# Miniprotein binders against Peroxisomal membrane associated protein 20 (pmp20): the designs that were tried, part 18

Target 1, 156 residues: Peroxisomal membrane associated protein 20 (pmp20), of Schizosaccharomyces pombe (o14313)
Amino acid sequence: MVAVGSTLPKVTLWENKPEEVVEFPSQGKFIIVGVPGAFTPPCSSQVPGYIANEKQFAAKGISGIYVVAVNDVFVTKAWKKSFDGGEQSGVHFVADWNGEFTKAFDAGFDASGLLGPLRSKRYAAVVENGKVVKVFIENEVTDVDISSADKVLSSL
Short names: E, the ipSAE of ESMFold2; O, the ipSAE of OpenDDE; V2, 0.75 times the mean of E and O plus 0.25 times the DockQ between their complexes.

## First folded at step 17 (miniprotein)

Design Z6 (from V3 with K60L; at its last fold request DockQ between E and O 0.95; V2 from the best seeds 0.85)
Fold by OpenDDE base, look of step 18:
Structure Z6 (fold): chain B 156 residues (1-156), chain A 95 residues (1-95)
Amino acid sequence: as target 1 above (156 residues)
Amino acid sequence: MRIYIEVEITDPKTGEVYVYFFNVDSPERLEELLKELMQRIKKRGVDKIEVRVRADDPELARELAELIVRIFKELGFTNIRVEIRGNEIRVTAEL
């Protein structure tokens, strides 16, 4: 279980290219959206809300939105492009291809029945100045409810 | 059935407030979740907790309140206060 009040783990993450490292902001307020897997139906129903409401999140002081999946950068990049407005969106699609962040963030589960031995639970996390201040964790990884953009936005 | 849970904790050293948001589909799942969470919180030295629960079935409110109180007592929390308003339950406790 993700621990509120904890500092984000210092783990390498990637975006767009295997050689392109992405870092979370050390200051300010941003959101991490953990998803079990790119192109899976529940995840694909969750992410559009964050893309569509990017400006509304910004208006509430959210400097960035980071979708994190245990997938390689080729998959996450393609997934971003698969959404309407996704390629133009400032929403980050982050590849945790070794699951190191997911494990360190205590958000992992055994998805060997469908996706593989390690995937991320479905969650949203609000981070302020490097510390997790709010976490929205779904009951089941197939649920898209409290971690939806609308629910998270309304809590800000 | 859907039960929504908010757990607000205050860092005793900094005074910062953090919040968990959960949803569960049964009282049994709620118990499992809260027991695990409260044990972890206790180990962190948190001395003040507020739990807000909202069920889509208002008839469960009393049962859920009793469940939460039992969990808090079992874990050694004190000064337990309960407020029930319709389908919304608020429980506060201290360690």
Scores: ipSAE 0.852, ipTM 0.931, lowest interface PAE 0.4, mean pLDDT 93
Fold by ESMFold2, fold request of step 22:
Structure Z6 (fold): chain B 156 residues (1-156), chain A 95 residues (1-95)
Amino acid sequence: as target 1 above (156 residues)
Amino acid sequence: MRIYIEVEITDPKTGEVYVYFFNVDSPERLEELLKELMQRIKKRGVDKIEVRVRADDPELARELAELIVRIFKELGFTNIRVEIRGNEIRVTAEL
């Protein structure tokens, strides 16, 4: 499982277009939200809460929210656009197309029966000054409970 | 059945506080989770831990408290302190 107190894996991630690399802040607080797959119903029910609460997260000192999926950048970009307010949102929709970040973050599971060989479990992580300080891990990958925006926000 | 767990650890070197948040659907799942997590924590040299649990009812809370204490003893934790308040449990222990 994802280890609190650890630094993030030094693994390349993408957003918006194939040549655009994600750079996580080295300072301050931000949130990573790991999801099993873009466009899937549970993931699509979770993300609106993060978009709707961007200002409330910012008021708690959160500088950014990064939704990470084992999908390519064309899929994650299209997924962001599919939400009401998605285009205007500062929430990052991040592509881990090869699953290497998810694997190195110890957050993967075998979804071969439905989605593909490696997908992300459902989790949220608060990262402060480059270290994982809080981790929220769902009992089931299909659950949206402990990792929901309101639960994570309440912990801040 | 829904069991909410917070596991708070302090980095012995820096004093920084880190927290895991979990939900599980059974005492068996809680036991599996805590045993896995405690082994990882022991490997990191953490010397103090606090586990907070919210159960559905006081009877389940009492059952889970007994389970957590047993797990801590089996894994070699010492100075185990337990507080039970209705549906809520707080267990602290040291290595």
Scores: ipSAE 0.835, ipTM 0.918, lowest interface PAE 0.6, mean pLDDT 91
ESMFold2, look of step 17: ipSAE 0.823; ipTM 0.915
ESMFold2 (binder alone), look of step 17: mean pLDDT 76; pTM 0.725
OpenDDE base, look of step 17: ipSAE 0.841; ipTM 0.926
ESMFold2, look of step 18: ipSAE 0.826; ipTM 0.915
ESMFold2 (binder alone), look of step 18: mean pLDDT 76; pTM 0.724
ESMFold2, fold request of step 22: ipSAE 0.829, 0.799; ipTM 0.915, 0.908
ESMFold2 (binder alone), fold request of step 22: mean pLDDT 77, 78, 77; pTM 0.745, 0.746, 0.746
OpenDDE base, fold request of step 22: ipSAE 0.766, 0.789, 0.781; ipTM 0.899, 0.906, 0.905

## First folded at step 18 (miniprotein)

Design AA1 (from Z6 with F77Y; at its last look DockQ between E and O 0.97; V2 from the best seeds 0.85)
Fold by OpenDDE base, look of step 18:
Structure AA1 (fold): chain B 156 residues (1-156), chain A 95 residues (1-95)
Amino acid sequence: as target 1 above (156 residues)
Amino acid sequence: MRIYIEVEITDPKTGEVYVYFFNVDSPERLEELLKELMQRIKKRGVDKIEVRVRADDPELARELAELIVRIFKELGYTNIRVEIRGNEIRVTAEL
């Protein structure tokens, strides 16, 4: 289980290209959205809300939104483009292709029945100045409720 | 059935407040989740905790309150306060 009050793990993450490293902001307030897998139906129902409400999150001081999945950069890039307004969105689609971040963040589960031996639980995390201050963890990875954009936005 | 849980903890060193948000589909799942979570929180030395629970079934409020209180007692927390308002339960405790 993700520990609130903890600092973010220092793990390499990627976006868009295998050689393009993504770093989370060390200061300010941002959101991490953990998803079990790109193109899966529940994940595809969750992410549009964050894209659509990007400006509303910004108005509440959220400097960025990072969708993190245990997928390669080709998949996460394609997934971003598959959403209406996704390509032009400022929402980051981050590839944790080795699951190192997910494991270090204690958000992993065994998805060998469908997706593979390690995938991310469905969660949202509010991070402020490098520290996790709020975490929304779904009961089941197929649930899209408390980790939805609307619910997270309303909590800010 | 859906039960929504908020666990607010205060860092004993910094005074910073952090919040967990959960949802569960049964009292049994709630117990499992809270026991695991609270054990971890206790090990961190957190001495001030607030748990807020909202169930879509108001008849579960008393049962859930008793369950939460039992968990807190088992973990050695004291000064337990319980407030029940309809389907909303608030439990506060200190080590």
Scores: ipSAE 0.846, ipTM 0.929, lowest interface PAE 0.4, mean pLDDT 93
Fold by ESMFold2, look of step 18:
Structure AA1 (fold): chain B 156 residues (1-156), chain A 95 residues (1-95)
Amino acid sequence: as target 1 above (156 residues)
Amino acid sequence: MRIYIEVEITDPKTGEVYVYFFNVDSPERLEELLKELMQRIKKRGVDKIEVRVRADDPELARELAELIVRIFKELGYTNIRVEIRGNEIRVTAEL
């Protein structure tokens, strides 16, 4: 499981286009939201809450929200665009195409029954000054409960 | 059945506080999760651990409190304190 008190894996991640690398802030607070897969119904029900609450998160000191999926950057970009207000949103849709970040973050599971051999569990992590300070881990990857935007926001 | 679990850890050298949030659907799943987590925490050399649990009813809460205490003792934790308020449990321990 994702370890509190740890630093983030130094693994290359992408957003928007193949040459654009994600840079996580070294200071301040931000959120990582791990999801099993772009365009899946549970993931697509969770993400609108983070988009809709960007200003509320910012009011709590959150400088950014990073949705991480084991998909390529063309998929994550299209997925962001599919949401109402998604293209204009400051929420980062991050591609972990080979699952290396997810594996190094100890958040992977075998989804071979539907999605593929390696996908991300559903979690949220609050990162402060480069360290993971809070982690919300769903019991079932299909559940959106403690990792929902509202639940994470209420903890801040 | 839904059980909500918060595990708060205090780093002995920095005083920093970290929190895990979980949900589980059975006492058996809670036991598996806590044993896995407590073993990891033990390897890190954590100072103090607080486990907060919300159960569906007070009878289940009492059963879960006994379970958590047993897990802590089995893993070598000491100074175990328990507080139960209706459906809510707070257990603290030191390593």
Scores: ipSAE 0.763, ipTM 0.890, lowest interface PAE 0.8, mean pLDDT 89
ESMFold2 (binder alone), look of step 18: mean pLDDT 73; pTM 0.673

Design AA2 (from AA1 with Q39E; at its last look DockQ between E and O 0.93; V2 from the best seeds 0.00; counts 0 for: pTM E .777 < .8)
Fold by ESMFold2, look of step 18:
Structure AA2 (fold): chain B 156 residues (1-156), chain A 95 residues (1-95)
Amino acid sequence: as target 1 above (156 residues)
Amino acid sequence: MRIYIEVEITDPKTGEVYVYFFNVDSPERLEELLKELMERIKKRGVDKIEVRVRADDPELARELAELIVRIFKELGYTNIRVEIRGNEIRVTAEL
């Protein structure tokens, strides 16, 4: 499981286009939201809450929100655009195309029954000054409950 | 049934608090989860842990408190203190 108190894996991630690398802040607080896959109904029901609450998260000291999926950057870019306000949103839609971040973050599961051999469990993590300080882990990958924007926001 | 778990870990060197939030649907899932988590915490050298659990009813709360105490004892924790307030359980322990 995702270890609080640990630093983030040093693994390359992408957003927007193939040449654009994600750089997580080294200081301050931000959120990582791990999801089983772009465009899936549970993930698509979860993400609007993070987009809609960007200002409320910022008021709690959150400098950024990074939705991480084991998908390529063309998929995550298209997924971001599919939401109302998605293209204008400051929420990062991050591609972990080979699952190496997810694996190193100890958040992977075998989704061979539907999505593929390696996908992310559903979780949220609050990162503060480069360290994981809070982790919200769903009982089932199809659940949107403790990792929802409202639940994470309430903990802040 | 739904069981909500908050595990607070205090870093004795910095005083920083780190937290896990979980939801589970059974005491069996809770046991597996807590055992895995507590072993990781022991390996990190963290000396003090607080587990807070919210249950659906007071009988479940009593059962979960007993479960958490057994897990702490099996892992070698001492100074185990239990508080039950309605459907909420607070267990603290030290290595």
Scores: ipSAE 0.678, ipTM 0.867, lowest interface PAE 1.1, mean pLDDT 87
Fold by OpenDDE base, look of step 18:
Structure AA2 (fold): chain B 156 residues (1-156), chain A 95 residues (1-95)
Amino acid sequence: as target 1 above (156 residues)
Amino acid sequence: MRIYIEVEITDPKTGEVYVYFFNVDSPERLEELLKELMERIKKRGVDKIEVRVRADDPELARELAELIVRIFKELGYTNIRVEIRGNEIRVTAEL
């Protein structure tokens, strides 16, 4: 279980290209959205809300939104483009292709029945100055409720 | 059935407040989740906790309140306060 009050793990993450490293902001307020897998139906129902409400999140002081999946950069990049307004969106689609971040963040589960031996639970996390201050963790990875953009936005 | 849970903890060293948000589909799942979570929180030395629970079934409010109180007692928390308003339960406790 993700620990609130903890600092983010220092793990390499990627976006767009295998050689393009992504770093979370060390200061300010941002959101991490953990998803079990790109192109899966529940994940594809969750992410559009964050894209659509990007400006509303910004108005509440959220400097960035990072969707993190245990997928390679080719998949996450393609997934971003598959959404309406996704390609031009400032929402980051981050590849944790080795699951190192997910594991270090204690958000992993065994998805060997469908997706593979390690995938991310469905969660949203509000991070402020490098520390996790709020976490929204779904009961089941197929649930899209408290980790939805609307619910997270309303909590800010 | 859906039960929504908010667990607010205060860092004893910094005074910073952090919040967990959960949803569960049964009282049994709630118990499992809270026991695991509260044990971890206790190990961190958190001495001030607030748990807010909202169930879509208002008839579960008393049962859920009793369950939460029992968990807190089992973990050694004291000064337990319970407030029930309709389907909303608020439990506060200190180590």
Scores: ipSAE 0.846, ipTM 0.928, lowest interface PAE 0.4, mean pLDDT 93
ESMFold2 (binder alone), look of step 18: mean pLDDT 75; pTM 0.706

Design AA3 (from AA1 with K43E D47K; at its last look DockQ between E and O 0.96; V2 from the best seeds 0.86)
Fold by OpenDDE base, look of step 18:
Structure AA3 (fold): chain B 156 residues (1-156), chain A 95 residues (1-95)
Amino acid sequence: as target 1 above (156 residues)
Amino acid sequence: MRIYIEVEITDPKTGEVYVYFFNVDSPERLEELLKELMQRIKERGVKKIEVRVRADDPELARELAELIVRIFKELGYTNIRVEIRGNEIRVTAEL
C-alpha cells in the first residue's frame, strides 16, 4: 500500500519517446494518477475528468497531473491522443513499462488474469515537495470513484 | 453498498498531516483494510490518528464504529473517542 508521508521513489519514467525521460517535480504540488492499463474501459472513463479539469486543478495550486501506467511509451502516447483534447492537454501520460515505479510506490497488483503479471492499482496521489500527502486508493481496480478527478479536486 | 474511509495521520517527527482515502464494499473489507493499514501506521510510530467513515447505509454506523474501536484497541491505541452523526463516524485515538 502506498505510504502517505513517504518520499517518491527515484525511478526512471518515460513520456512520448523511449529516449525521453520524465521527472516528477521536486517542489510544488502535483498529482499522480495510477491506472491499471491504457485503453481499458475503467481507465478511459477516469482520465477524461483530469483532462477536462486541468485548469481547475491549476487554480488549486496543482502544477501538473501525471497519469502513470505500466505500459510502453507508444501505448501511453497513443492513449493520450485518443482523448478529446488529449493531445493539446498538459496532462502527462507516463510510461512505467517495467513497472519499477509502480512496484517501488507499492501500488502494484497481479493482473495476470487480464493485463499481465504486474499492473498499477487505481489511485490518485497528491504530492507536495516530493512527499505524498494524500492518496486515494480504489477498492477494486475497476472502480472509478474516489480516484476520479471530481473527487480529488473537491478534496483540495 | 459503499463505505468511504478517510484516515488522517500526523507525522510524529514533523507534525505534518497526511490523509488516506479508501472506499470498500463491505464491513469485512473495511476490517481487513484497516487492520493492515493501522498496523503499518503503528509501526511508523504514528501516535495520533483519526478515522472518518461514511456509509451509504446509515444502519451500519454503529456496527462500523464498534468495529473500528475494536481494531484500535487491538493495536494498543488509547484515549479512543467516537462520534456518530447519522451515517458518518469519526474515531480518534492516540498511542
Scores: ipSAE 0.854, ipTM 0.931, lowest interface PAE 0.4, mean pLDDT 93
Fold by ESMFold2, look of step 18:
Structure AA3 (fold): chain B 156 residues (1-156), chain A 95 residues (1-95)
Amino acid sequence: as target 1 above (156 residues)
Amino acid sequence: MRIYIEVEITDPKTGEVYVYFFNVDSPERLEELLKELMQRIKERGVKKIEVRVRADDPELARELAELIVRIFKELGYTNIRVEIRGNEIRVTAEL
């Protein structure tokens, strides 16, 4: 399971296009939202709350929100565009296409029955100055409850 | 049945506070989660821990409080303090 107090894995991640690498900030406060898969109904029900609350998160000192999925960058880019306000949103849709970040973050599960051999559990993590200070882990990957935008925002 | 759990730990070197937030659907799942988690944080040298739980009703809260105290004792924690207010529980302990 994801360990509070730990630093983030140093693993290559992508956003928007294959040649565009994205890095998490080394300083400040930001949120990682781990999701089982782009375009799936539970993940697509969770993400609008983060887009809609960008200003409220910013008022709490959140410099960025990073939605991480074990999908390729073409999928995550298209998924961002599929949301109302997605193209204009500052929320990062991050591709962990090979699952290496998810595995190193101890957040993986076997989704072979539907999605593929390695996918992310559903979680949210608040990262402050390179350390995980809060983590919200769903009991069931199909549930959007403790890791919802409203629940995470209320903790800040 | 939904049981909400907050596990707060204090870094022994910096005094910085870190928090886990979970939901579980049974006392058995709570026990599995806490045993695994508290063993891992104990191995990291964490001395002071607070577990906060919200249950559906006061009877369940009393059952969960007894369960959490038993887990703390089995893992070698001392100075175990329990506060129950209706369906909410706070258990604090030290190694």
Scores: ipSAE 0.808, ipTM 0.907, lowest interface PAE 0.7, mean pLDDT 90
ESMFold2 (binder alone), look of step 18: mean pLDDT 75; pTM 0.696

Design AA4 (from Z6 with L33Q; at its last look DockQ between E and O 0.92; V2 from the best seeds 0.75)
Fold by OpenDDE base, look of step 18:
Structure AA4 (fold): chain B 156 residues (1-156), chain A 95 residues (1-95)
Amino acid sequence: as target 1 above (156 residues)
Amino acid sequence: MRIYIEVEITDPKTGEVYVYFFNVDSPERLEEQLKELMQRIKKRGVDKIEVRVRADDPELARELAELIVRIFKELGFTNIRVEIRGNEIRVTAEL
């Protein structure tokens, strides 16, 4: 399971461009949304809720939302743009292309049957001042239930 | 079948509260996930835990409660308290 109660792993992550490094906030409250893969049907059903409710999350003190996938930056960037309102959204689409964050965060699984040898489980994590305080982990990676934007939002 | 689990733990050093939310589709899967989680919690030195479970099948409430209690006992938790209200189960325990 994803490491609740621990500090976030210090791993390099990227957004938009291979040379553009993303850093999670060291202070404040934000959400990480782990997804098995960009453009996969379940992931594409989960993410729109976070885009649509970005303002509602902000109203509850969430300073940012970071969708993390074991994909390259070209894929995650294209995926963001594929959503209605995605390009103009403040939701981050973060590339963990080596899966280092996913592994360090104890969110990895063997997806060799479909996506590759290492992908992220489906989860949402609330992080506060660098510590994971809440984790929502799906039973199966194809499930979109407790890690949905609506469920996470209602828990805040 | 869907079972929803909320596990609340308190860090004894800091007093911070952390929460795990997960769902499962069977009692067997619940046992697997909960055992793994509880073992990790134990290693972290957590001394107090609360588990809330809601099943879509109310007939499973007793079975699930017994399962959770067994897991806690096996892992050395004490002062186990169980409350069942319909399809909602609350279990508290201490290390």
Scores: ipSAE 0.701, ipTM 0.874, lowest interface PAE 0.5, mean pLDDT 91
Fold by ESMFold2, look of step 18:
Structure AA4 (fold): chain B 156 residues (1-156), chain A 95 residues (1-95)
Amino acid sequence: as target 1 above (156 residues)
Amino acid sequence: MRIYIEVEITDPKTGEVYVYFFNVDSPERLEEQLKELMQRIKKRGVDKIEVRVRADDPELARELAELIVRIFKELGFTNIRVEIRGNEIRVTAEL
């Protein structure tokens, strides 16, 4: 279980290219969307809702949306590009290639033999001023329900 | 079967509100996850809690309300208040 009231782990994450480190904001409100894997059908059905609702999230004070996957940066970059409007989207597609953020955030599960030894559960987290203030955790990693863009948006 | 749970806590020192949202597919899964969460909340020193649940039907809602009250009592929560409206439950408690 990802803990509300906790600060985020200080772990290196990447986006776009191997030398580009991404850092979460220390101030304001933003969203982390944890997904089991780029290009998988459930993840690819979930992410368009976040892209389509960027303006609505911004109207609620959300400064950024960070989709985190246990994949390398070449995979997450290609995945972002694969969506309609993905290249122009302000949504961050973040690579946690070694799973260290996911592990430190207590959001991992063992997907050995299918996806990899450590993958992320499906969740969303609202972070405010460096602290997790809301967390949405799916019962099954294949479900897109409580962590959908519409559900998260309606909570704001 | 889909059971939607919201667990709201308020930091007594800052007044900040934190919320867990989760879903489960059985009362057994609800008991497991809610107990785990409540124990973590107790260890943090938070002493006030509100649990909101939406069930599939009013009969299930009544059963889940009894289960939640049992969990709260086992964990030492007091001043337990229960409101049931159809398939929706609100339980508030203090430690």
Scores: ipSAE 0.699, ipTM 0.864, lowest interface PAE 1.2, mean pLDDT 89
ESMFold2 (binder alone), look of step 18: mean pLDDT 75; pTM 0.704

Design AA5 (from Z6 with V24I; at its last look DockQ between E and O 0.95; V2 from the best seeds 0.85)
Fold by ESMFold2, look of step 18:
Structure AA5 (fold): chain B 156 residues (1-156), chain A 95 residues (1-95)
Amino acid sequence: as target 1 above (156 residues)
Amino acid sequence: MRIYIEVEITDPKTGEVYVYFFNIDSPERLEELLKELMQRIKKRGVDKIEVRVRADDPELARELAELIVRIFKELGFTNIRVEIRGNEIRVTAEL
């Protein structure tokens, strides 16, 4: 499982287009939201809460919100655009197409019966100055409860 | 059945606080979870832990408090303190 007190894996991630890489901030406080897959009903019910609460998170000192999925950048970009206000949102929709970040973060599970061999478990992580300080881990990957925007925001 | 768990760890060197947040659906899941976490925490050299639980009812909360104390004793924790308030419990321990 994702370890509190740890630093983040140094792994390449993508956003918006294949030539655009993303790196997590080394300073400040931000959120990683791990999801089993773009366009799936549970993930699509969770993410609007993070978009809707961007300003409230910013008021708590959150400099960015990074939704990470084991999908390619064309999928994650299209998924962001599919939400009301998604295209204008500052929420990062991050592609971990090869699953390397998810594996290194100890957040993977075998979804072979539905989504593919490697997907991310559902979690949220608060990262402060490069170190994981809070982790919210769902009991089941289909659950949207402890990792919802409201629950994470209330902890801040 | 809904059980909300916070596992708080304080770094003895820096005083920095780290927290896990879980939702689980059974006391058996609590036991599995805590044993897994304690293995990871011991490897990191953390010597103080606080577990906070919110249960659906006070009877379940008392059952979970006893379970946590038993787990901590089996894992070698000492100075175990328990506080219960309605559906909420707090257990603190040291290694």
Scores: ipSAE 0.806, ipTM 0.912, lowest interface PAE 0.7, mean pLDDT 90
Fold by OpenDDE base, look of step 18:
Structure AA5 (fold): chain B 156 residues (1-156), chain A 95 residues (1-95)
Amino acid sequence: as target 1 above (156 residues)
Amino acid sequence: MRIYIEVEITDPKTGEVYVYFFNIDSPERLEELLKELMQRIKKRGVDKIEVRVRADDPELARELAELIVRIFKELGFTNIRVEIRGNEIRVTAEL
């Protein structure tokens, strides 16, 4: 289980290109959205809300939104582009292709029945000044409810 | 059946408040979740906890309240207080 009050794991993450490293902000308030896998139906139903409400999140002091998946950068980049307004969006689509962040963040599960031996649970996390302050963890990875953009936004 | 849970913990050193949000589909899942969570919280030295639960009906809410109280007692929490308002319950406790 993701630990509230903990600092974020210091793990390398990537976006857009294999050589492009992404770092989470050390200060300010931002959101991490953990998803089991790019292009999966539940994940594809969750992410559009964050893209659509990016400005509303910003108005509440959220400096960035980071969708994290245990996928390679080619997949996450393509996934971002597959959404309406996705390519133009400031929402980050982050590749945790070795699952190191997901594991270190204690958000992993065995998805060998469908996606592979390690994938991310479905969650949203609000991070402030490097600490996790709120976590929304779905009961089932197929559930899109409390980790939805609307629910997270309403909690801010 | 859907149960919504909010667990609010306060860091005794900093006074910072952290919140877990869960949705679950059974009381049994709640027990599993809370036992895991409370053990971690105890190890961190958290001295105050609040659990808010929204259930489907008042009977379920009562059942969940009793379950939470039992778990808190088993883990050594004290000053357990329960407030039940219809489908919503609030349980507070201290270590």
Scores: ipSAE 0.831, ipTM 0.924, lowest interface PAE 0.4, mean pLDDT 92
ESMFold2 (binder alone), look of step 18: mean pLDDT 76; pTM 0.730

